# Ledger of designs, part 5: VH-VL binders against Small ribosomal subunit protein uS7c (rps7)

Target 1, 178 residues: Small ribosomal subunit protein uS7c (rps7), of Euglena longa (Euglenophycean alga) (Astasia longa) (p14760)
Amino acid sequence: MSTRKLQKRKILPNDSIYNSLLVSQTINKILSKGKKNIARYIFYKSMQNIEKIKNENPLDIFKKAVDNATPSIELRTQKRKKGQISKISIKTKLERRNKIALKFIINSAKKRSEKNIIQKLQGEILDAYNNTGAAVQKKEEIEKSKSPVNNNKKFISKNKKSKNKKQKKRLKRKKNIY
Key: E = the ipSAE of ESMFold2; O = the ipSAE of OpenDDE; V2 = 0.75 times the mean of E and O plus 0.25 times the DockQ between their complexes.

## First folded at step 1 (VH-VL)

Design i3 (framework fv_ifabotuzumab)
Fold by ESMFold2-Fast, scan of step 1:
Structure i3 (fold): chain C 178 residues (1-178), chain A 126 residues (1-126), chain B 107 residues (1-107)
Amino acid sequence: as target 1 above (178 residues)
Amino acid sequence: QVQLVQSGAEVKKPGASVKVSCKASGYTFTGYYMNWVRQAPGQGLEWMGDINPNSGGTNYDEKFQGRVTMTRDTSISTAYMELSRLRSDDTAVYYCARGDDYGDYVSEYYYYMDVWGQGTTVTVSS
Amino acid sequence: DIQMTQSPSFLSASVGDRVTITCRASQGISSYLAWYQQKPEKAPKRLIYAASSLQSGVPSRFSGSGSGTEFTLTISSLQPEDFATYYCQQYNSYPYTFGQGTKLEIK
């Protein structure tokens, strides 16, 4: 008998300025836990600058940027017989795909030519908002690699081991917030 | 228990707008897309769009682009669908339905529209 | 847009019959297909997801098969409560699209 009852997730608190879970997740990805105050400063200052440039709600701009950079699938490398390798398109969790988009935005920002990280981040967010830039290009590369898969296999976490890792991540995040 | 509860029936005149609500309970609201689907009397199901409650980003069917707006309020786990410039052919039952994806539970990975609201009847007539 | 075509649009059957409904996509959709049951004046209920996975709580007489462009919903031994309208839906690409529906009637 299969049971499909939902379990209540432990989630990061919303940030104190925008009251947004997405903002809290983004701040956690910018810098390691020892530099959280710097990560907050970088993010909020980028948002403030975006507001001045666009004269619009910067949170709405950021949400659209993340959506534009979020791939619809994830590419998985499958090793076949005799060392042959193929890529298959699989549908993964939205949470995972949004984290990929955040990684694209942050990593692409770091590679920009602007003088400081604040300007790099605001530039990449604005580019992604306009459906352009390196983060969106990374997403488009994944989309272009999408193909019909006859033996499509859903992404499955490996038993209790993966659940334990999620639990550890939640505990670490809560410790970093408090 | 996962549940979606929609607002009550609406009667509108052509040219007006209607805003339907969908209150979610029993799950992490931000973990799943919320879809909106309508059904005209005696007709089939028609997908209108979805919203990512985490980011607020939306996808609309081109047919409704420019007159549909989907929003949500995460503090009360409620999604909204507003349709403007109503025409008689907008008369339908409007449904919300939980879409992809449950980020915390792998066995629900393929859950697309697994839970539906009861529907909201919108009648557009002069 | 991906067009979904169901066959037949109407089907008459008796209790105990084996019933099959086909759904065809105008483009490849892998296994990103769901089947829904709708009774009069009720919201649709999902029966099958990922083309062949049975929704929890749905009787085992329901099964789905297919991939790519051709899909089938089968009811192995029809029961009185199964008389309803059935819809397929692709969720591979935006906009998500439904088939026109198959109305299953008592013979």
Scores: ipSAE 0.000, ipTM 0.458, lowest interface PAE 18.7, mean pLDDT 79

Design i4 (from i1 with heavy chain D99E L100Y Y102G D103S F104G S106Y G107D Y108V E109G Y110A Y113I; framework fv_ifabotuzumab)
Fold by ESMFold2-Fast, scan of step 1:
Structure i4 (fold): chain C 178 residues (1-178), chain A 124 residues (1-124), chain B 107 residues (1-107)
Amino acid sequence: as target 1 above (178 residues)
Amino acid sequence: QVQLVQSGAEVKKPGASVKVSCKASGYTFTGYYMNWVRQAPGQGLEWMGDINPNSGGTNYDEKFQGRVTMTRDTSISTAYMELSRLRSDDTAVYYCAREYEGSGWYDVGAFDIWGQGTTVTVSS
Amino acid sequence: DIQMTQSPSFLSASVGDRVTITCRASQGISSYLAWYQQKPEKAPKRLIYAASSLQSGVPSRFSGSGSGTEFTLTISSLQPEDFATYYCQQYNSYPYTFGQGTKLEIK
């Protein structure tokens, strides 16, 4: 394990092999308490193994795996009066939702039955790429928890909105897509 | 100007093989996956597979596995699709299409540029 | 394989009409969905990618919406050149699959 310096302002660079910010973010998520070189080795070795298995660009496989595990909304827990719990759905920026997908993939990989962490990570990435596995299942549970029809009815009946408010919401949505 | 130009029409007998070419220009050939899609007369679009022109790695739909071979020649920016053991139901227009890769997560996989198509007729 | 189903398969409309075509995926595909236009004896042309992103050069009367399993293509004011066959395509997972197509004809 190693000691990590804290910085007031943190800029995460793209990784040196794929020139990808997502890869860099993934490596940081793998690293809990230890040498960053170990996290890099685990990730890149998993990518190398995937390339051998699929005979294609492993970054493309990883990108699709992450998106398959990326929920369209974020669920947040809100406490109601008398201790009841209600879940509300929020549409957050794609970048934040991708980080949630990374967490799903890494945590699901750690719980896999393969003998080593490299095999666990490659297995979870390949399952997610095929739209299966524990990470994708966690994403589908979030999707299943929200009915567009029921949510629309609920919002319409509770909140009368001006045209300007609706226009602002649409503009915010468009900005968040890109 | 980005273009994909395909080879001319082919007429083949059942059991023969056909090799269709797709020449790319106006972009970095090795930077984008190339896909092959076919369309039987009066029918819809059917994906056959793709190739990474940089590595040569391929993915095929299982319906064509064992009969299709996708290759490329980077020196002339040309992709090839060879289909063997032809049957009458392989009669179709065959398209090559570039897989777009933009800055967004959802930008990988949609086809932004298509070849003009190559008609392949399989008859006795 | 992910099954893509379009509704309707055939649509009759007049110039100036607003038309909507629906595409349903048999399982979640996030926003990995594209829409293509195909005219007789021509290659398909991409209209929309990432479910809602308009392809450069495509008229603004075309728009896409949806995510997950339900998607729509809308043409806000039909022009004569818009009568064609429209296809949706998922590119979330291999094999990539297309809808059966929607033929848009003059009534």
Scores: ipSAE 0.000, ipTM 0.471, lowest interface PAE 15.7, mean pLDDT 80

Design i5 (framework fv_ifabotuzumab; at its last look DockQ between E and O 0.02; V2 from the best seeds 0.00; counts 0 for: pae E 21.3 > 2, placed apart)
Fold by ESMFold2, look of step 2:
Structure i5 (fold): chain C 178 residues (1-178), chain A 125 residues (1-125), chain B 107 residues (1-107)
Amino acid sequence: as target 1 above (178 residues)
Amino acid sequence: QVQLVQSGAEVKKPGASVKVSCKASGYTFTGYYMNWVRQAPGQGLEWMGDINPNSGGTNYDEKFQGRVTMTRDTSISTAYMELSRLRSDDTAVYYCARDHYDILTGEYGDYFDYWGQGTTVTVSS
Amino acid sequence: DIQMTQSPSFLSASVGDRVTITCRASQGISSYLAWYQQKPEKAPKRLIYAASSLQSGVPSRFSGSGSGTEFTLTISSLQPEDFATYYCQQYNSYPYTFGQGTKLEIK
């Protein structure tokens, strides 16, 4: 099925290369409507480059990167009765957590300082795969605000981040990415 | 063991250009961005831009766009910053500073942890 | 551009004092903030990254806190070697920007 036909449907179909809903969701978040062929090229080229670097299945690398950037979301209290809240909130947590991770990866990639968006995206995916980088740091910050984790424990584990390579304004002008 | 050694002090006249070098050792030069930061006498730190030494790609602060050129020579592990059309308010100490993002693996280390000793550029007369 | 504003610009304190320096970002930068110490005629030295993570080799009397737009560097018990100028720096978005500095005078 062509990308035009898949785009017109109510439910987002799996991508045609990896047969993955996650990949389809990622491509849709890279660029606004009307630029989907460019978004596919950016994503698939990043995946090809990752395969060359890691000599591993790039879909498995991407899945791990997304998982590492996926925050743990605590159940929100609601006025509904016990049980009902658990069923709906658990489903909402899983769906929102995945979307949050994709947003972190794509937005962090756009702010990177590499030469082009393909190198930026591959770099952020590889960072997240190694449980590092801006997307994972954003995930960790959300988890710290909702769990009893102190900075002394993070110093013991020596987690570190770099944001000096981000280029938001340059990305907008060069790639016309929203 | 990481070292960044910069070129010596320079005195320039208004309208001239200056090119400051930063020789890196103790790590894979093409693996980390190089930042340039300056500090005018009695003033704070000012980020000028960075360069990806693997690709040669640069990002400049708009204040320097059109006057600054950042380059590198990977065969001698050296980054360069050239500032043209100098004016008296370009008198400053210019620093190179290594980023800790590993360009080749996509893995991060420490941020802005390794600095050159600074190069004093004086624009007078 | 994201403007970084430090307060105070100058601070006088005695050895043993607890001192705090604040840094405000003009828009949200999450926790992508570093603190630097600079002594006269020396290059800056990073103390804190990611708002609260202590750089290796930095004494534990230094600590950082904050997220979003408000950040604090704290020295719990001031030592004579802590005389310096302190800068915050955001690395959330290009161009990276520094605060104007806080000069800490001992006595």
Scores: ipSAE 0.000, ipTM 0.441, lowest interface PAE 21.3, mean pLDDT 77
Fold by ESMFold2-Fast, scan of step 1:
Structure i5 (fold): chain C 178 residues (1-178), chain A 125 residues (1-125), chain B 107 residues (1-107)
Amino acid sequence: as target 1 above (178 residues)
Amino acid sequence: QVQLVQSGAEVKKPGASVKVSCKASGYTFTGYYMNWVRQAPGQGLEWMGDINPNSGGTNYDEKFQGRVTMTRDTSISTAYMELSRLRSDDTAVYYCARDHYDILTGEYGDYFDYWGQGTTVTVSS
Amino acid sequence: DIQMTQSPSFLSASVGDRVTITCRASQGISSYLAWYQQKPEKAPKRLIYAASSLQSGVPSRFSGSGSGTEFTLTISSLQPEDFATYYCQQYNSYPYTFGQGTKLEIK
């Protein structure tokens, strides 16, 4: 017999301001190149701005925004005989689906037209809170795919996506010059 | 020292309900889902459902939907599984088991797999 | 539901043998597969998670491989304490499902 040793897991603490695990997870997803303090500043400042705009608890607003952007299922592609592919609906843990909602919110925020990332994030959160906006639209696309559809492709505006990407690249180059 | 300690064996009549408890210690109870798995004599393992101890949210196998209720009491780090309208084919050993999905990190971990010792439920007339 | 099928259901082997057990999923589960060992009158013990990751404290003679729909558990040099029933389990999609089990017996 050998003595069993327990490994300590790395625990993600609740954030220091709202004491919320969801907030800590969101800050981690905002992170770029390990700049934790910048990610925290961006998130907390967007929350302060939301509180001023709505005169309500910003954490409650954020939780509802995440809920509104959370799909009821995940979609997976499955290959079939004769090269046929289908999309299947998978029921997964709520936390896994909440991570999808957070990605929708953050990625949609980054694509917004507002002047800075704080305004982009607050705008996307408020839209999602009102059950509108790009993040909620992505969730709705998944919801519409809930019933399996063989060989059916949902239209996505590749032209708009391409134009937005080119526009952002042009803006980045112009800013780098100055 | 992580432990899951389950309630004692039960003998029930058809149509009755049984409530099995699972007391957790040695880790953050709200950090991991709790699974419930049963095994009939001489048969394989059957997943019944899980509960998030932090939120109280549950997921059940459709076979048990409407008969099973999973709850928890965070003040005593205890999870419960209640199965109603018992039938003879519900005779089994019922296990609680800590999930390896870490709610706090959102990742699956490699930390030790913990199961309760099992609770024997016998349904007989 | 995702059906998990193990092969073989029964296997006889000798100490020192290399043993392989296969598990097949009815649909793709990526690498969300675990392997469990169960001895008589005991709760199961996880050996492998994420299809190929060895659980802490499990001997290195155990290994897992595969992704998608086909998975294997290998015991490179069978020891006396390895005679048990082995189960695969998918945790990709609710409800979680187990294979029917493989009983490993001594020849």
Scores: ipSAE 0.341, ipTM 0.703, lowest interface PAE 3.6, mean pLDDT 84
Fold by OpenDDE, look of step 2:
Structure i5 (fold): chain C 178 residues (1-178), chain A 125 residues (1-125), chain B 107 residues (1-107)
Amino acid sequence: as target 1 above (178 residues)
Amino acid sequence: QVQLVQSGAEVKKPGASVKVSCKASGYTFTGYYMNWVRQAPGQGLEWMGDINPNSGGTNYDEKFQGRVTMTRDTSISTAYMELSRLRSDDTAVYYCARDHYDILTGEYGDYFDYWGQGTTVTVSS
Amino acid sequence: DIQMTQSPSFLSASVGDRVTITCRASQGISSYLAWYQQKPEKAPKRLIYAASSLQSGVPSRFSGSGSGTEFTLTISSLQPEDFATYYCQQYNSYPYTFGQGTKLEIK
């Protein structure tokens, strides 16, 4: 039983500008290919722009945006017997839910039509602040899914039937060689 | 030193296509958006579109949509703008222009810092 | 599309004069405005970005101001080399648009 060494959860320090863990987490979500300086630049420039537009503390705006995008529940995929996958609603810690919100904001921002990632992020944050935008919509979708939609829609991923057929064909071929 | 060198002047007939090249040097080509701006004789500047040289993603002005194609060859740091179904009113000097984006200094802007020398395209019957 | 309207289209002035060019946007563009100078048969040169930030190497006699929908380029004391055509450009949203230009001529 390979004792997977519990990787010590590296405590993420607060960011140096806003002294906020949330900001640090956001920067890490923006981070692509290890380019942390670029991620910082993107976030801080977006915040500066927001400050100019709103003439308010950009951190407060950002916090409210995150709050608006934070779902009350987390949907987790549960593997059931016979390869069935179901989604279950779980109450998770606020910190975890905030991370989900950040994921929604960042992913939604990337899909926006603005030219650059700074404008995209700025736009999505402002929309979320106003309780609009794709990130907030995703939150709402999750919260609506609390209804036990017994949608037994067996998303039988067609792909498992193909792998099992290939494995069965491989096993049959091996049996015919002996 | 950053340089943008464009292809030479073109003379085309109406209905033809023209492809202008812009070779970049002195910087990381994939790190900056490349824009195309044209200027008709005695007229103002007109933005046509831009391309992300890294992804190949493009944004076009709707005015040119369906007629303009922006491409790049990253291996030779060259951007291309092709305009099809040429008209007399397409007669202009065409410029490539780089976005200002310096990841090292933290300066970013969708304004243009370096320009090609321009390519004159004349459409005449 | 955001329309940029420059005024005046033509301006005649003398060396030493204070010159002001205005650019108006059809909608709010925040501070996403640049100014360019273009001399005949040359590519445009950037003077100002972010409405009021002076480009490195540009003389201090050039200044930009404004936000939202109204912007100004000011030359405090016109020099002989400043006679050219000037353009504003918004980069708030696609498509990027230029003003029609202001040709500054010697009186």
Scores: ipSAE 0.008, ipTM 0.581, lowest interface PAE 9.6, mean pLDDT 86
ESMFold2 (binder alone), look of step 2: mean pLDDT 91; pTM 0.928

Design i6 (framework fv_ifabotuzumab)
Fold by ESMFold2-Fast, scan of step 1:
Structure i6 (fold): chain C 178 residues (1-178), chain A 127 residues (1-127), chain B 107 residues (1-107)
Amino acid sequence: as target 1 above (178 residues)
Amino acid sequence: QVQLVQSGAEVKKPGASVKVSCKASGYTFTGYYMNWVRQAPGQGLEWMGDINPNSGGTNYDEKFQGRVTMTRDTSISTAYMELSRLRSDDTAVYYCARDFGEVTIFGVDYYYYMDVWGQGTTVTVSS
Amino acid sequence: DIQMTQSPSFLSASVGDRVTITCRASQGISSYLAWYQQKPEKAPKRLIYAASSLQSGVPSRFSGSGSGTEFTLTISSLQPEDFATYYCQQYNSYPYTFGQGTKLEIK
């Protein structure tokens, strides 16, 4: 609509109830193709139920659950040149690792046996808060699969990795000056 | 063609420092860790450390900690290994070698471990 | 540090022989083991990586096996150009460590 340059990256605002970026990121992951108001309802109702069950601040419970499900590194799968598949350990920003924990919690919740998605989500959050459950198990699997390969390597997304490779090629390409 | 070319032989007195260079070509320099390995005359191979050319992060064998410094210059695809407070038992051939890296061919990732080595730099420490 | 011990340190063999060199790690290294060949005054050449994967361009008479703490390099039919020193190397944990080497000499 405008001739102004468009922003390619949008900063997600904090949620309206807890004023938390983590909460906003979680709501975005609950139903990627669902209506936003339904995702909000599911999350907030799960939080309300947790508050009633634990008689504690549900945001603190949620933050602890995320911490417990957050791996210390990210794993990259190495495809074989010939022979074996291996994994390398890369230490990445906490924000990125928290997003991985959110995926673990939400995907694990969806696979739970409870009748209602609200109960599935609250159950997975409470299990993670207690350092148990499928989300924490996924995190522990990453910890157990931790390669002793240098984890000082920065992890970059597939898309950014491709862009960085292109950028490096362009920067190192010899330019002809006439 | 993928290759690592090292600087020429050095003769140093005890207590001096030596800085060996390793110029990479034929691949993305920042995509692979660079190892430094040495070999004293008639002895086996000894790993000294590695550097991530992208970040500049290093890992050293503890026996060299405090004497070794590994650096790189990405503008000329060159890695450096400096060893200080030289002793006669530092006399060795010093090698750089490309470590873990990634190359994508038709959407398939391939990895390498010390698959390309420099020709070696002889460092002699004598009084 | 992970200690890598090769056996034997010295081996005498004839062209056409089947030769086996063993490498033992002081603790588990999964399959993160490489084998190198080194001829006098030359840089090492990698033969095997990931314990059993043959490096491109290396003759099929070379093979690697093992996992955990016990590894072997086998040359199925020794050729004249194979007389060299062989090293195993773990890259599972820092610091990376090499075996002491096995010198393969003609009988």
Scores: ipSAE 0.000, ipTM 0.430, lowest interface PAE 22.0, mean pLDDT 79

Design i7 (framework fv_ifabotuzumab)
Fold by ESMFold2-Fast, scan of step 1:
Structure i7 (fold): chain C 178 residues (1-178), chain A 124 residues (1-124), chain B 107 residues (1-107)
Amino acid sequence: as target 1 above (178 residues)
Amino acid sequence: QVQLVQSGAEVKKPGASVKVSCKASGYTFTDYYMNWVRQAPGQGLEWMGDIYPGSGDTNYDEKFQGRVTMTRDTSISTAYMELSRLRSDDTAVYYCAREDYDILTGYSDYFDYWGQGTTVTVSS
Amino acid sequence: DIQMTQSPSFLSASVGDRVTITCRASQDISSYLAWYQQKPEKAPKRLIYAASSLQSGVPSRFSGSGSGTEFTLTISSLQPEDFATYYCQQYDSYPLTFGQGTKLEIK
């Protein structure tokens, strides 16, 4: 058995062709409500097309595309008195930020002008690989939204007062205000 | 604040078609799937299909294929569900529901906001 | 299509009781399951997603558990506002399917 870190509650196996957890996660997200075999076909066909176009390992291209679309932080919404809302910057786990990048790539692909989802997905992956395209632009918007005054003081003081890991639930309730 | 506002109640004769609208506000319309779910009187929930407003791509339950058409108008942030060749068993409350897609976290975990529902009655 | 079966279809309970509702999938859906609450003449409201993740703003007395084919929704100390119909929903594959519903009534 390969040495790998297990996630509590939800374990996703590596995919059968590239033996990659990132690929497995991507397939799961491409057509979140579709049959897994359809999502696999879309992803693998996109990767085959990329390999044909670039004559390089498509997995390496895909990994770089994801890295280029991965934001360094997440933004959380916090309600303020008198109807105002503010956002605080939080540095989260890389795995969580990679999932953000995957959704940026998939959703940006669906907005593309190409004829079908396979062509849309390969186009967005290649653009992200070159550090361009809508997915990378969404990541850059998050980067630019980062407060120049570090909000760590606010976050730290709240965390210190409560000294409680369940504070994430209180903060998380603001996540749906967007 | 996210709101989904649906069109008013409709009464149709068998064989007619009905087009229900769902106007979204308070979020970026093109970033979230819109789903359609119906509920017949005294019955449970039945999924009909979805549309991704950014591209217009749709998925339908096989039971409705050939009779249902889902569209959107991005200029007014409105989704539409048209059901043709209506039958008495199409009498139901029709809901639009936003798929929970948080672009900050990158997850889709299903219906976080629902429209108020549109009652469609099919009677002779 | 994946068939979702809830048990029981009707449940009578008193305020303060611990109640459990089960949901069974006809095939493995991993943890791709959501729970909804519907009050009369209202649209459903999401309580739980990913089988066990509590929706923001939902009271902590609600909890979800399970994976694969067997899932449970638990209300630890029933309150008056909890009398409603509850639905499970799988989102592993198309078409999306719901359980038949469990109506929770006051005893």
Scores: ipSAE 0.000, ipTM 0.464, lowest interface PAE 13.6, mean pLDDT 79

Design i8 (from i7 with heavy chain E99G D100E Y101D D102Y I103V L104W T105G G106S S108E Y110A Y113I; framework fv_ifabotuzumab)
Fold by ESMFold2-Fast, scan of step 1:
Structure i8 (fold): chain C 178 residues (1-178), chain A 124 residues (1-124), chain B 107 residues (1-107)
Amino acid sequence: as target 1 above (178 residues)
Amino acid sequence: QVQLVQSGAEVKKPGASVKVSCKASGYTFTDYYMNWVRQAPGQGLEWMGDIYPGSGDTNYDEKFQGRVTMTRDTSISTAYMELSRLRSDDTAVYYCARGEDYVWGSYEDAFDIWGQGTTVTVSS
Amino acid sequence: DIQMTQSPSFLSASVGDRVTITCRASQDISSYLAWYQQKPEKAPKRLIYAASSLQSGVPSRFSGSGSGTEFTLTISSLQPEDFATYYCQQYDSYPLTFGQGTKLEIK
């Protein structure tokens, strides 16, 4: 599987501010009643607020949030004889799993308690960036599902903990460097 | 129930144009690409192009570029394919087919629903 | 353009036989491959998507496998109603392309 295949397909154009396909896909997912300019405003304002809070490139924060919310597989349901329903695990293309992560982030943001949608979205993105929050929890729930995933889930959880430890060590080193 | 219903058979003379319609029902018309595929008598399937009904953006196979125009009317959930300067070798059955979900690009979106086909005969 | 080549173009088999049709892409298409069945004077019907996922309502004797450039459609125990032409299709890259088709005839 390769995201490079998209270079040959006509796809949604990159957004005008970050020149990012991921951003364009996110804006399209945010719009619920066809008002794309409002969706753009919500997303860009959330990014601007994240930049002010973290003093870092907001696109990098957003990419990491999406990565943290991206499941390793998709679960599908299929009816069998006698009406039995089975769940099957499918390893899909990364870009499609990234779209699942976008769905988790946006839907989780909408359920947050903050005052407005901009604050809800920025909060969920920052939580996911820190490998916490409802979107990441939904991803972990998929990782827990029955199928050859129990071992995979343990490896992913271990990997996240290791990354978090390294990230914390790097932050600590930065504070101690003169 | 998801359904695509196409317009009736056409008989045209060389040099004329034909416009085939495809009416969608049972799903959100603007969420999925609409594809056009043709099949000449005794031949295989040939992709002509697609349209994203939400924006009107189109992609055409270079073989048809300059002769094909794909449009849609969102108020009646109908897609159109117009082929101009018809030749005898344009005689074929023309199908519309539902493609990818625009936002999610799911694997399941490989032409899951097809219209019944429209026969276009080009004869002098 | 990605060329899709099916093998064989014509196949004759007996009821109960295991039948395999192969599809080769000229470049990597990951799992963006579908299989269609077309009966005379009918629109094609999707059998398989994502290389190996069976379409709801399609008999379990049909299965798909492969990834990248080589794919197979298998019918584990051929039935009379399986007489048809079968097409593979890549939906990874524009222009979308189909194989030339495999006509399956029962001996």
Scores: ipSAE 0.005, ipTM 0.475, lowest interface PAE 12.4, mean pLDDT 80

